# Designs tried in a protein design chat: VHH binders against E3 ubiquitin-protein ligase MYLIP-A (mylipa). Part 16

Target 1, 279 residues: E3 ubiquitin-protein ligase MYLIP-A (mylipa), of Danio rerio (Zebrafish) (Brachydanio rerio) (q6tem9r1to279)
Amino acid sequence: MLCHVTRPDAVVMEIEVDAKANGEDCLNKVCRKLGIIEVDYFGLQFSGSKGENLWLNLRNRISQQMDNLTPCRLRLRVKFFVEPHLILQEQTRHLFFMHVKEDLHRGHLRMCSEQAQELSALLAQAEFGDYNQNTAKYWYTELCGSEPNQTTINSIIAKHKALEGLSQASVEYQALQLVSSLEHYGVEWHWARDAEAQRLAIGVGPEGIAICRDDFSLVNRISYPIIQIATQSGKSVYLTVTKESSDSVVLLFKLISNRAASGLYRAITETHAFYRCDT
Below, E stands for the ipSAE of ESMFold2; O stands for the ipSAE of OpenDDE; V2 stands for 0.75 times the mean of E and O plus 0.25 times the DockQ between their complexes.

## First folded at step 4 (VHH)

Design g02 (framework vhh_7ubx_2; at its last look DockQ between E and O 0.41; V2 from the best seeds 0.51)
Fold by ESMFold2, look of step 5:
Formats: sequence, structure tokens, C-alpha cells
Structure g02 (fold): chain B 279 residues (1-279), chain A 123 residues (1-123)
Amino acid sequence: as target 1 above (279 residues)
Amino acid sequence: QVQLVESGGGLVQPGGSLRLSCAASGFTVSDNYMTWVRQAPGKGPEWIATITSGGSTMRDDSTKGRFTISRDNAKNTLYLQMTSLKPEDTALYYCTAEIRTYTFDEGSEYDYRGPGTQVTVSS
């Protein structure tokens, strides 16, 4: 079967796999063609029938998971984010950078003005090279939510000039180091409802789970050590967590579909498994 | 308690038909994705078909025209209709529910399946 695999930089790859291929078979072919040895950080995503953004289960057949296979449309994405210094291959860091750059463009990661000034210069150096007043363009408003004044623009220009001569790979690494310090680096967001049908944004990340209101204001933060059990059944995900008193409480999350519930369950359990053993 | 019990297997001649049943208790079949899997001795498990909670089906290409997954919501029962059976279809057939549990202390996951029903295609 033919798969159209879209990279984080929007380039589409055509990948042929056996009709009975599992997700791992396709991911391995993609990574092989890209020269990626560090396959474990990556996964493939697809769209569900209700518009869900779903991870392809790597151990199961692709045909078991997707309704439309002509062509099979997939997206290569970073599944498990780690600190940039832990990444061994430059090509892997480049894919992390491209993924993060898309998240920045979409407003998924926001930062303060000082960080936005620094990142703006790094992004400009990566895209355009050394400062040139006729070609320099800066992402700033998208990074911090406000337009820059002239003092801010001058600061960005000064930072860009200070990067003169640095390679694209070097500034991409510095950009990743900056973004890795942000509160929501590596967080995957899921929409859900609680037992009272209140809309929640559930953030699954390396440090644990953030339960937020629909405006992303924090309701509760749950670290992995206090979670005893996760269960997915139907459209529901249940978490049994230890309270401060050592008693247990069960949290309920209802999602729009079985596949969305499976997605949240897998995000939690696989992220926990990955970072528990990432030593 | 989640329980799945298969029935309807047996000995059948090549070209014959069988209808397998999977009776479920402890959960609602129509709320969950349900799957038929088979396993021949000495071989790994082979996915056959899945029916979604909405009733849509996904099937293995090699058996698509011969095997049909369905359910009866009133009886809380999953079915596999098998036709044009071949000796290569000989296997233990079992159903699974997509209900999963993960324990954080162990990092262990398990799902739910029935004990299976044997299908043997032989003259």
C-alpha cells in the first residue's frame, strides 16, 4: 500500500509498505530514508473520522486503524520530547526543530518578551543567515502576543548581529535549548470533559499531566508518581491517583470518540513509560 | 467483571461455513471497539476484523470477502460469519474488547480476550 507521509517541514514522502504492514514498518522506512537512527522519539499521526489527531499504534496493522488507505495519509511527528543535549544526531535535532517551529507558528508555545527577542534572532539566523537590513524578518508577535516597539526591534537586531557566522545547525540547537525551557515544551494537548461535562484541556508531558480549563488556566497538576492506574473503556479514561492523605481518587475524562479516548490513554501511559526508562 | 466467551467452532469441510459467537458480560459491546483474532499452533496472532462502537468495520484483506464481523446489541454478542473455509483457516479464534488497563508501578498493560473457540478445516 502507498503512504503519503508529511514531514514536520511539510514535505511529503511517498512510502510503499506491505498491505499487512504494521505502523512500525512504515515508521522504520521513513526514518531509514531520512537517515534517522533515533527512531524511538518519533511516531506517525493520522486524522480520525471526527477530526481527531491520532497516533498510529506501531505494533498494530495500519489497515486495522485507518478507514482510508488509498492513499494512507500520515504525518511524521516527534512523539517524545527530550532535552536537546540528549539527542545524538543532528538530523534528529533538525526534525525536533521543525516540529517546534510549527508549534511556535500556531501559537502553541508562548514566551515572555525577552525570550521572544532571543528566539526571534535565532529563527532569523536559521532562515536568512547573517543580519541584512534588506532581508531580515522577525517572528515576535507570534511568540509573545504583542507587537514590538522600536526598542524591542533594535534589541532583536543586535541579537541577530551577534549570531554572525553561526551555522544553521548551531542556531537550531540554541533555539531548541531555549524552547526546551518553556513550561509546555513536549506537552501534548487533548480535549476532554469531566464527570460534570465541563470542558477540559489535558496536557500530557514529560513531567506529568496538566488539567486545565478551556482557556488553559490550570486546575490541577498531576505528577506520574502519584498515578496508580489508568484505564480506557469506550470514550472514557479513568485515572486512579493518590491524594495527599494517601487515599485514592478516580478522575474521569470523557472524549469525543473511542479513538480519542485511546489517544489520551496512550499519550499518558507511553509518555510515562518513555521517561521512566530514559536514563 | 469483563468476560468474553466464544462459541460456534468445530470441524468443517473445505468450502464450508461457520458462524462464531462471542458473548460479552461486564461491559456493553456497542460502546466499545470489538475485534476477532485467530492463532494457529506455533504461529503468532492474526487480526481478522474490528467493528467500531459506531458499527463501522475494518477487515483483513485476505479474508475480507469470506469473513464478516457483526454484532447483536440486544444480546450483547459479537459474531464472525465465515464462508468458503480453507485448511489454512484452521486456528483458535477469539474476540477482544478494546478496554485497556495500565499500572504505573509496574509499567504493565493488559487487555481483555476470551479463551477462544477452535476451528478446524479438514476433510
Scores: ipSAE 0.561, ipTM 0.804, lowest interface PAE 0.6, mean pLDDT 89
Fold by OpenDDE, look of step 5:
Structure g02 (fold): chain B 279 residues (1-279), chain A 123 residues (1-123)
Amino acid sequence: as target 1 above (279 residues)
Amino acid sequence: QVQLVESGGGLVQPGGSLRLSCAASGFTVSDNYMTWVRQAPGKGPEWIATITSGGSTMRDDSTKGRFTISRDNAKNTLYLQMTSLKPEDTALYYCTAEIRTYTFDEGSEYDYRGPGTQVTVSS
């Protein structure tokens, strides 16, 4: 079967796999083509019937997970974000960078003005090389959603000039360092509703679970050590959490589909397992 | 708390009928993948039937046509109607729900099932 695997930079890879191939087989081929040995950081996503983003189960057959397989459309994504100094290969870091860059364009990462300026300079250096008034493009608008004033532009230019001579790999590394310091680095977001049918953004990341309103204002932050149990039933995910009083509370999240609920459940459990045992 | 409790089993003569019930609590039966499974002594678990929001599926053997899976949403209960029972149907019958639970202390995952109800078909 033919799979179209889209990279974070929007390049589509054609991957041929056996009709009975599992997700891991496809991912391995993708990573092999990219020269990536550190396969464990990555996964493949596809869109559910309701438009939800779903991770492919790497252990199961692809044909059993997707309804439309002609062509099978997948997205290569970083599944587990780690600190850039833990990444061994330049190819791996580059893929991390591409993913982060895409997330920045989507407004998934929040940062202060100074950080945005620094990151804009780094992105400019990575994309265009040394500062050139005719070709340089800054990403400040993409990062903060507003057009920068002249003072901000001048600041970005100054920062970009300070990066003169730095290689793409170097500035990508620096960019990842900066981004990794941000609050939502490595956080995967899931849309849900609470028991009162209020819309929530559930962020699953290396530090725990963030419960946010639809505007991403923080409602609650739950670290993994205080989580006792996670349960998925139908479209619902339940988290049993230890309170300061030694009592427990159960948090309910209702998602758009059973698959979405399974996705959140798996995100929580796999993330916990990954950072508990593998880092 | 998630709980499944099977009932309705017992001793019945060949050709008889039984209706098994599985009372669910802590979750909604209609929202879950529910299954009847049986296990006879010395044998492995045997799937009988599954019911979901999309419908029901039955084992494609001698049980097909004799057994019917259903649910009552109001009672949050799963049923297995058994007819024309045979000695070969003797087993412990379980109700299962595809409810995944992960414990963070042990990192273990499991699905829910009840303790089962014994069905014995004998003359």
Scores: ipSAE 0.532, ipTM 0.813, lowest interface PAE 0.4, mean pLDDT 91
Fold by ESMFold2-Fast, scan of step 4:
Formats: C-alpha cells, sequence, structure tokens
Structure g02 (fold): chain B 279 residues (1-279), chain A 123 residues (1-123)
C-alpha cells in the first residue's frame, strides 16, 4: 500500500509498505529516508471521519486504524517535545523547528512582548539571514497578539542585527531554546465536554494536563503525580485524581467520537510514559 | 465488572462454517469499538475485524471474504461468522472491547479481552 506522508515542512513523501504493516513499519521507513535515528520523538497523524487529528498507534496495523487507504494519508509530526540540548541530530532539530514554526503560525504558542521581540529576530535570521532593511519581515504580532510600536520595531531590528553571521542551524537552536521555556511548549490540544456538557479545551503536556474553557482561559492544572488512573470507554475519558483532602475525585471528559476519546486517552498515557524515564 | 466470554469454537472440517459469540457484561457493546483477534500456536495475535459503535466494520483483507463481524445490541453480544474454513484458521479466537485503564504509578495499561474460544480446522 502507498502512503503519502507529509513532513512538517509540507513536503510529501511517497512510502510503500506491506498491506499488513504496523504504524511503526511506516514511521521507521520515513525516518530512514530522512536520515533520522532519533525516531522516538516522532509519530504519524491522520484525519478521522469527523475531522479529528489522530495519532496512528505504531504497534497496530495501519489498515486496522484508517478507513481511507487509497492513498493512505499521514503526517509526520513531533509527538514528544524535549529541550534542544537533548536532540543529537541537526536534521531532527530542524524538524522540531518546522513543527514549532507551524504552531506559532497557528497561534498555539503565545508569549510576552519581550520574548516575541527575541523570537521575531531569530525567526527572521533563520528565514532571511543577516539584517537588511529592504527584506526584513517580523512575526511579532503573530507571537504576542499586539501590533509593534516604533520602540518595539527598533528593539527587534537591534536584536536581528546582533545575530549577524549566525547560521540557520544556530538560530534555529536558539529559537527552540526560547520556545521550550514557554508554558505551552509541547502541549497537544483536545476538545471535550465535562459532566455538565460545558465545552473544554484539554491541553496534554510533558508535566500534566491543562483544563481550559473554550477561549483557552485556564480552569485547572493537573500534574501527573496526582493522577491515579485514566480510563477510556466509548466517547468518554475518566481521570481519577487525588485532592488536597486525600480524597479522590473522578473527572469526566466526553469527546465527539470514540476515536477522539481514544486520542485523548493515548495522548495522556503515552505522554506520561515517555517522560516517566523508568527504563 | 467488565467481562467478555467467547463461545462457539470447536473442531470443523476444511470448507466448514462456524459462528463465534462474545457475550459482554458490565458495559454496552454498541457504545464501544469491538474487535475479534486470533492467535495461532506459536504465533502472535492477528487482528481479524472491528465493528464500530456506529455499526460500520473494518476487516483484514485476507479474511474479509470469508469472515463477517456483527453484533446484537439487544443481547449485548458480538459475533464472528466464519465460512470456507482452512487449516490455517486454526487458532484461539478472542474478542476485545476498546475499554482501557492506565495506572500512573506503574505506567501500565490494562485492556479487557475474553479468555478465547478454540477453533481447530482438521480432517
Amino acid sequence: as target 1 above (279 residues)
Amino acid sequence: QVQLVESGGGLVQPGGSLRLSCAASGFTVSDNYMTWVRQAPGKGPEWIATITSGGSTMRDDSTKGRFTISRDNAKNTLYLQMTSLKPEDTALYYCTAEIRTYTFDEGSEYDYRGPGTQVTVSS
């Protein structure tokens, strides 16, 4: 079977796999073609029938998970985000940078004005090279949500000039260092409803889960150490968490489909397992 | 509370037919994805078919012309109708529900599957 695998830089790869291939077989073939040995940071995504963005289960057959295989459409994505110094290959770091750049473009990562100024300069150096007044373009508004005043523009230009001579790889590394300090770095978002049918945005990250209202305003943060059990049944995901009183409480999240519920359950459990470090 | 119990296995001759049943308790089959899996002696588990909560089916291409997955919501039971059985179909057949539990202190996942029903295809 033919798989069309879209990279974080939007380039599509054609990957032939056996009809009985597991997701892992496809991922390994993609990474080999890209020269990536750090496979564990990556996963493959596909679209559900209700528009869900789902992670392929690498241990199960591709044909067991997807209803459209003509062609099999997959996206290579960073599944587990780590600090840049832990990444050994420049190519791996570049793909992290491209994924982060897409998240910034989509408004999934926001930062204060000071951080937006620094990152604007780094992104411009990575894209355009050394400062040139005729070609410089900055992402400031996309990063913090505010239009820059004259003082802010001058600050960004000064920061860009200070990067003169730095290579694309060097500034991508620095950009990843800055972004890795942001609250929502490596956070994956899922839409759900609580027991009262209130719409929620659930953010699954390296340290725990963020529960937000539909405008992304924070309701609660649940760190992994206080979660006892996660259960998926049907369209529901249940979390049993420890309260300050040592009582446990069960949180219910109801999602749009069984696949979406499976997706949230797997995001939570696989993220916890990855960052657990008990090998 | 969640339990799955398979039945209907046995000895059949090549070319024969057999219907397997999976009785579910503690949950509703129509609310969950339900799957039939088989494991032959000395081999790993092999996926056969899944029926979704909505009733649509996904099947392995090598068996989909001979095997049909279905359910009876009133009986809370999953079925696998097998036709044109071959010696290579000899295996333990079991059902699973997409109901999973993960314990954070151990980092371990537990799923719900039945003990299986043995199918032997031999002359």
Scores: ipSAE 0.665, ipTM 0.825, lowest interface PAE 0.5, mean pLDDT 89
ESMFold2 (binder alone), look of step 5: mean pLDDT 77; pTM 0.752

Design g03 (framework vhh_7pa5_2)
Fold by ESMFold2-Fast, scan of step 4:
Structure g03 (fold): chain B 279 residues (1-279), chain A 124 residues (1-124)
Amino acid sequence: as target 1 above (279 residues)
Amino acid sequence: QVQLVESGGGMVQPGGSLRLSCAASGFTVSDNYMSWVRRAPGKGPEWVSTISGSGGSTSYADSVKGRFTISRDNAKNTLYLQMNSLKPEDTALYYCTAEIRTYTFDEGSEYDYWGQGTQVTVSS
């Protein structure tokens, strides 16, 4: 069976696996070809028939999870985000950086203008090297609004010039340090509806769950220590959380499909388990 | 607190009838498939019957077809099993189940959600 695995940098790898291969077999082969030993940070995503972004279950056969196998289309993604100093391989940091760069393009990370300017300079140095008026300005618009003013551009240019001589690896590390301090670093988003059928964005992160409106405006934050139980039944995910005074409340999230609900449940439980084990 | 609580079991003679109930609390299981599963002493679990969320579709194990009827009341979040013409072979602990996965954050572990069961004994 031929799998087309898209990297975070949009490069597609052709990976041949046995017809009965598990997701883990494919992930390990991908990581071996990339020289990645730190496999545990990564996973493979695919698209469901209802447009869901789903994580491949690594223990189960690929052919039992995907509707289309001609070819099998997968995306290599960072599943568990950690601070850059915890990452041992430069290759691993590079893939984290590429994933973060893609997420920044989608507008899911919030930062102040000073952070956006600093990150723009780091992105430009990583992609184009030392400041050059004709090449670097293109990347300055990635994190700026539709019309970046000249003062903002001049600030980014000054920051980019200050990075002169730094290697791609060095500035990618610095970019990851900056991004790892942001509120939504490592947060995975799922679409759901509440008990009143209002559309919600549910963010699953290292410290807990963010409940947002469909414009990503925050409604509530639920840290893992106050969650007692997570339950998945059909298209529904339930969280039993502790209120003040030892009372508990059950939160209901209804998703578009059983696979989407399973995906949210797995995101919550696997994220908690990962960060519980690795501190 | 999430619970499935079975009730209605008891001791009955061959040919008798019993009605089992399963009350769900701490979550809503409407629009989900639910099943009855039984476990006789020294044996593994045996599937008995399944009902769709709406109640419009039902299925039964060959050993109980024509004798048992599964039903549900979604307003009460309750599942039922009407058992007629009971046989000694029907003696078992009866569990209701939904396809429910549960994870406890204190232990960091997942488990299948099964109730305590209700004992049905058919003897003579």
Scores: ipSAE 0.437, ipTM 0.769, lowest interface PAE 0.8, mean pLDDT 84

Design g04 (framework vhh_brivekimig_d4)
Fold by ESMFold2-Fast, scan of step 4:
Structure g04 (fold): chain B 279 residues (1-279), chain A 124 residues (1-124)
Amino acid sequence: as target 1 above (279 residues)
Amino acid sequence: EVQLVESGGGVVQPGGSLRLSCAASGFTVSDNYMSWVRQAPGKGPEWVSSISGSGGSTLYADSVKGRFTISRDNSKNTLYLQMNSLRPEDTALYYCTAEIRTYTFDEGSEYDYSSQGTLVTVSS
């Protein structure tokens, strides 16, 4: 069957796989065509019937997970974020950078004004090269996702000028280094409800889980070392967490569908497994 | 943590009746599609019956249809199987199942639930 795989840079790849292929077969073909050896950082996403954004289970047949196969529509996305110095291939860093660029454009990454100005200059250098008075001013307006005042624009211009002569690969590395210092770098968000049906945003990251209200204000932060057990049952995900006194408490999250609950469960468990230090 | 504890089995004459119970803890029964499965000595597992969450859709294997009735009490987090007109071929270990996944962070792996089941023997 024919799969249309959209890359983080919005380029669509056509990938032919066997009708009985599992997700891993497709991911390996995608990475092979892109020259990516570091397959473990990536996954394939698809849309569920209730609008869920779901990770394809790489061990299972594609046809048993997706409702529409004509064509099979998948998205290549970064699943596990790491510090840029741990990434071996420039192509891998480029795809990380494209993912980050989209997050910045959509307002998914929180940062102070100074960091936003620095990243805007790095994005401009990566896309357009050295500062040019005739064109760069219009581009900064689009990158910011809002209409910045002239003082902010002048600050970005000064920062962009300071990057003169740096290559695309160099500034993409610097952008990833800066973004990796941000609180929500590598965090994947899931909508859920608590035991009282209050809407929550659950952020799954490299070091643990953030529980936020629907406006993303932090309610609680749970590091992986204090989580004993995660359980998924139907539309529910349960976390058994250790309190300071060695007592345990069970947290309940209810999601919109069994697939969404499985998605949160897998996000938590697969993220922990990926970043777990097996010595 | 999830536990499924079956009870209600025993020895009964052909034509007799038994009611099996499955008490669940660690999850909410009404969120799950639940099933009864049986395993006769020396044979593989055989699906018997399933029930959806509250509001009830039920399914039965042809061999038990019309004789067995599956039900649940969500307030007690318990699943039931009423077995009537029992036959010698109904002799088996009966257990309940639900689609549950558990991951232990200390080991970094998933584990399976083992339930003890409840033995039903139909003999003269």
Scores: ipSAE 0.492, ipTM 0.807, lowest interface PAE 0.6, mean pLDDT 84

Design g05 (framework vhh_7qbe_3)
Fold by ESMFold2-Fast, scan of step 4:
Structure g05 (fold): chain B 279 residues (1-279), chain A 121 residues (1-121)
Amino acid sequence: as target 1 above (279 residues)
Amino acid sequence: QLQLVESGGGLVQAGGSLRLSCTASGFTNYMGWFRQGPGKEREFVASISGSGGSTYYADSVKGRFTISRDNAKNTLYLQMNSLKSEDTAVYYCTAEIRTYTFDEGSEYDYWGKGTRVTVSS
């Protein structure tokens, strides 16, 4: 079975695996080819027929999870985010950095203007090296809005000039340090509906689950210690949680498909298992 | 902890009828019945979707058995008509469900203990 695995840096790898291979067989082969020993931070994503972003279940056969299209199209992505000082290999940090860059183009990360300016300068130093007025370009559209004012641009230039002489590895580390300080670092978002069919954004992160309206305004925050049980049944995910005023409450999230519901269930359970062992 | 409890098994004469029940301690998605006769492998009998809108039957029981559910009672039923000696088996209730307990960090699958049906010739 031929798999095309797209790296966070957009390079596509051709990976041949047995027709009966499990997801972990593919992930391990990808990581071996990249020289990555820190496999546990990574996963493989694919697209569902209803536009879902789904994590390949590493314990199950690849052919049972995908539409049997050839080549099998997968994306290597960071599944579990940690602070950069916990990452042992420079290449692992580089892939984290590339993932963060891609998420900044696509994600709904909130940061103050000062953080956005500092990050823009770090991204420029990493991509283009030392400041040069003839070649400097900034990711301000993604971070600061469509048309930042000249004061903001001048601030970014000053910050970029201050980074003169720093290596790509050093500024990637600093960028990850900055991003790891943001509230939604390592949070994975899922679209769902509640029992009243109201649309919700469910954020699954290292510390727990954030329940937000479709504009990302916070409705509720559920830490892992107060969750008793998670259940996936068809298109629904149920969480049984301990509340201050009652012994337990059941929260219902209905997703667009069985695969999407499985995805949310796995995000919650696998994230809890990962950080429980490391904390 | 999800539990499945079967009831309704017993001794019945050929051509007779029997109704099996399976009560779940909580909501379940797809549910079904399997059976295992003396000296045989466990075989599929019938299944029903979470909403009850889709049902599936083994060819050997089609037209004689009817699967149904009452979601308000978390109960699955198997109505068995025109029973044959070949229907003699232990009948098992099963649920397709994924449950994770945060205290243990463990995921569970569920089967019932079974209920015995004996059809005399």
Scores: ipSAE 0.336, ipTM 0.737, lowest interface PAE 1.5, mean pLDDT 84

Design g06 (framework vhh_7sr4_2)
Fold by ESMFold2-Fast, scan of step 4:
Structure g06 (fold): chain B 279 residues (1-279), chain A 123 residues (1-123)
Amino acid sequence: as target 1 above (279 residues)
Amino acid sequence: EVKLVESGGGLVQPGGSLRLSCAASGFTFSDNYMGWYRQTPGKQRDLVADITSGGSTKYGDSVKGRFTISRDNTKNTVYLQMNSLKPEDTAVYYCTAEIRTYTFPSGTEYDYWGQGTQVTVSS
């Protein structure tokens, strides 16, 4: 069967796999074509019938997980984020950079004004090269998501000029260094409701889980060491957490579908497993 | 806490019928997906049928048209009606509650399974 795999840079790859292939077969073929040996950082995403953004289970057959196989539409995405110095290949760092760039456009990464200005300059250098006054007019407006004032633009220009002569690979490394220090680096977001049906954004990251209101304001942080048990049952995910000494509390998250609940459960369990083994 | 108790297995001739039952307790049955799997010696468990909380069903290719899964939420019981049984259907049949549990920090995952009930199709 034919899979259309969209890369983090929006390029679509056509990948032919056996009708009985599992997700791992497709991922390995994609990575081989891209020259990536560091397969473990990556996964394949697809869309559920209710608009869910779901990770393909790599051990199971693709045909058992997806509703539409004509063509099979997948997205190559970074599943597990690490600091850039742990990444061996420039191609791998490039795909991390493109993923981060997409997260910035979606508003998933938050930072102070100084960091935002520095990152904007790094993004401009990576995409457009050295500062050019004749063409730079709209670069920073487009990269910043909203219209920055002239003082902010002048600051970004000064930072961009300071990057003159740096290669794309060097600048992408510096951008990843900056974003790897941010609170939400490597955090994956899931929509849920609590026991009182209040809408929540649940962020699953390397250090634990962030429970936020629907505007992404923080309600609670749960580090992995205080979680005792995670359970998925139907559309619900339960976390049993340690509160004080011997006390425990059960937290309930209700999701839009069984597949969404499975997705949150797998995000939590697979993220914990990855970072438990990779120090 | 979670308990699944299967019944209804036995010996039957080819072309015969059996009805398996699985009595569930220790969780909110009506909210949960239920399934039947089977296992022959030396092989992994295969999906026979599953049923969602809303009643939607899915069947393994080898049993479609012959087996029917159903549930009774008032009795916390899931059923498997097996018709036109073949020798190849001989297996231990297991009920599952489709509940996944992961323990920290060990990373141990487990599902909830019944004890199994033997179905033998022979003359």
Scores: ipSAE 0.553, ipTM 0.801, lowest interface PAE 0.5, mean pLDDT 86

Design g07 (framework vhh_7pa5_2)
Fold by ESMFold2-Fast, scan of step 4:
Structure g07 (fold): chain B 279 residues (1-279), chain A 124 residues (1-124)
Amino acid sequence: as target 1 above (279 residues)
Amino acid sequence: QVQLVESGGGMVQPGGSLRLSCAASGFTFSDNYMSWVRRAPGKGPEWVSTISYSGGSTSYADSVKGRFTISRDNAKNTLYLQMNSLKPEDTALYYCTAEIRTYTFPEGTEYDYWGQGTQVTVSS
């Protein structure tokens, strides 16, 4: 069967796999074509029938997980984020950078104005090269999605000028270093409802999960050490956590579909498993 | 706690019929996909059939298509498997499974919930 795999840079790859192929077979073929040996950071996403954004289970047949296979539409995404010094290949860092750039455009990463200005300069250097007075206004307007005020532009210009002569690979590394220091770096968001049917945003990250209201204001942080058990049952995900008194409490998250609940459960369990191995 | 109790197994001649039942408790039955899995002596588990939480979608292994029918009664928290035209190859211990996945921290041990099974023997 033919799979159309969209890269983080929006380029679509055509990948032919056996009709009985597992997700891992497709991912390995994609990574081989991209020259990527560090496959473990990546996954394939697809869309569920209710608009869910789901990770393909790499150990199971693709045909058992997706409703439409002609063509099979997948997205290559970074599943597990690490600091850039742990990434060995420039190609891998480049795909991390492109994923981060996409997340910034979607508003998924928050930072203070100083960090935003520094990142804007790094993005400009990576995409357009050294500062050029004649084109700079165009570059910053495109990257910011709006016309920033003159004080902000002047700050970005100063930072961009300071990057003169740095290669694309070097500034992408620096951008990843900056982003890796941000709260919510590597955090994957899931929409759910609590026992009272209140809408929640659940962020699954390297150190634990964040429970937020639908405006992303924090309700609670649950680190992995205080989680005893995670359970997925139909549309529900349950977390049994330890309280200060050593008593346990069970938290309920209800999602829009069985696939969405499976997605949250897998995000929690697979993220814990990945980051438990300190490198 | 989650509990699955199978019943309805027994001994039949080839071509006979049996109806298996699974009584479920300890979770919201109506929210879960339910499956039947069988294990023949000395073999690994073989998936038989799955039914969606509402009963609106069913799937079957190629070896049982047209002979077995999975169904559920959400009001009674009960799963059924109607087995017709039984063959000696259908001889196995039949397990009811809920699609309930459990992961324990910090070990990372993951497991599914299975009943204790009900034996189906088709005399050869």
Scores: ipSAE 0.482, ipTM 0.786, lowest interface PAE 0.6, mean pLDDT 86

Design g08 (framework vhh_brivekimig_d4)
Fold by ESMFold2-Fast, scan of step 4:
Structure g08 (fold): chain B 279 residues (1-279), chain A 124 residues (1-124)
Amino acid sequence: as target 1 above (279 residues)
Amino acid sequence: EVQLVESGGGVVQPGGSLRLSCAASGFTFSDNYMSWVRQAPGKGPEWVSSISSSGGSTLYADSVKGRFTISRDNSKNTLYLQMNSLRPEDTALYYCTAEIRTYTFPEGTEYDYSSQGTLVTVSS
């Protein structure tokens, strides 16, 4: 069967796999074509029938997980984010950089003005090379979000000029170092409802889970050490958490489908398992 | 804490009847597809029957179709299996299951919810 795999840079790859192929067979072919040996950081996403954004289970047959196989539409994405010094290949860092750039454009990464200015200069150097007054100014405006003042633009220009002569690989590394320090680096968002049917945004990240209102304002932050048990049952995900009085409390998250609930459960468990190995 | 507690098993003669119950707690019972699974001594688990969250849809293994009836009472958080015309080959430990996956921290051990089941012995 023919799979259309969209890269983080929006380029679509055509990948042929056996009709009985597992998700890992497709991921391995994608990574091989891209020259990626560090496969473990990546996964394949697809869309569910209710608009869910789901991770393909790599151990199971593709045909048993997706409703439409003509063509099989997948997205290559970074599943587990790490600091750039842990990444061995420049191509892997490049794909991390492209993924981060997409998240930045979607508003998923927040930072202070100083960090935004530094990142703007690094992104401009990566995209355009050395500072040139003809096109770079336009790009600074887009990245900073609607009409940065002249002081901000001048600061970005000074920072961009200071990067003169640095390679794309070098500035992508520096950009990843900067973004890896941000609160929501590597956080994956899921829509859910609580026991009272209030809409929540659940962020699953390297250090734990963020529970936010639907406007992304923080309700609670749950680090992995205070989680005792995660359970998925039908459309529900339960977290048993240690509270201040040494009692346990159970948090309920209801999702739109069994697949969405499985997705949140897998995001939590697989993220914890991945980052636990670094201890 | 998710709990499934089975009861109603026992020793019965061939052709007899038993009704199994499964009391559920720690999750929203009415949102979940429920199943009965059995395991005969020295054999792997065999799926017996399933019921949708509302009770509107039921499925049965060919070996029990026409003899067993699955039902649920969402007001009591209880699943039932009415077993009629029992045969010696129905002898097994019977488990109720929800589609429940559990992961423990910090070890990272993942397992399906385990219950003790209820023993059904069909013997003369």
Scores: ipSAE 0.447, ipTM 0.775, lowest interface PAE 0.7, mean pLDDT 85

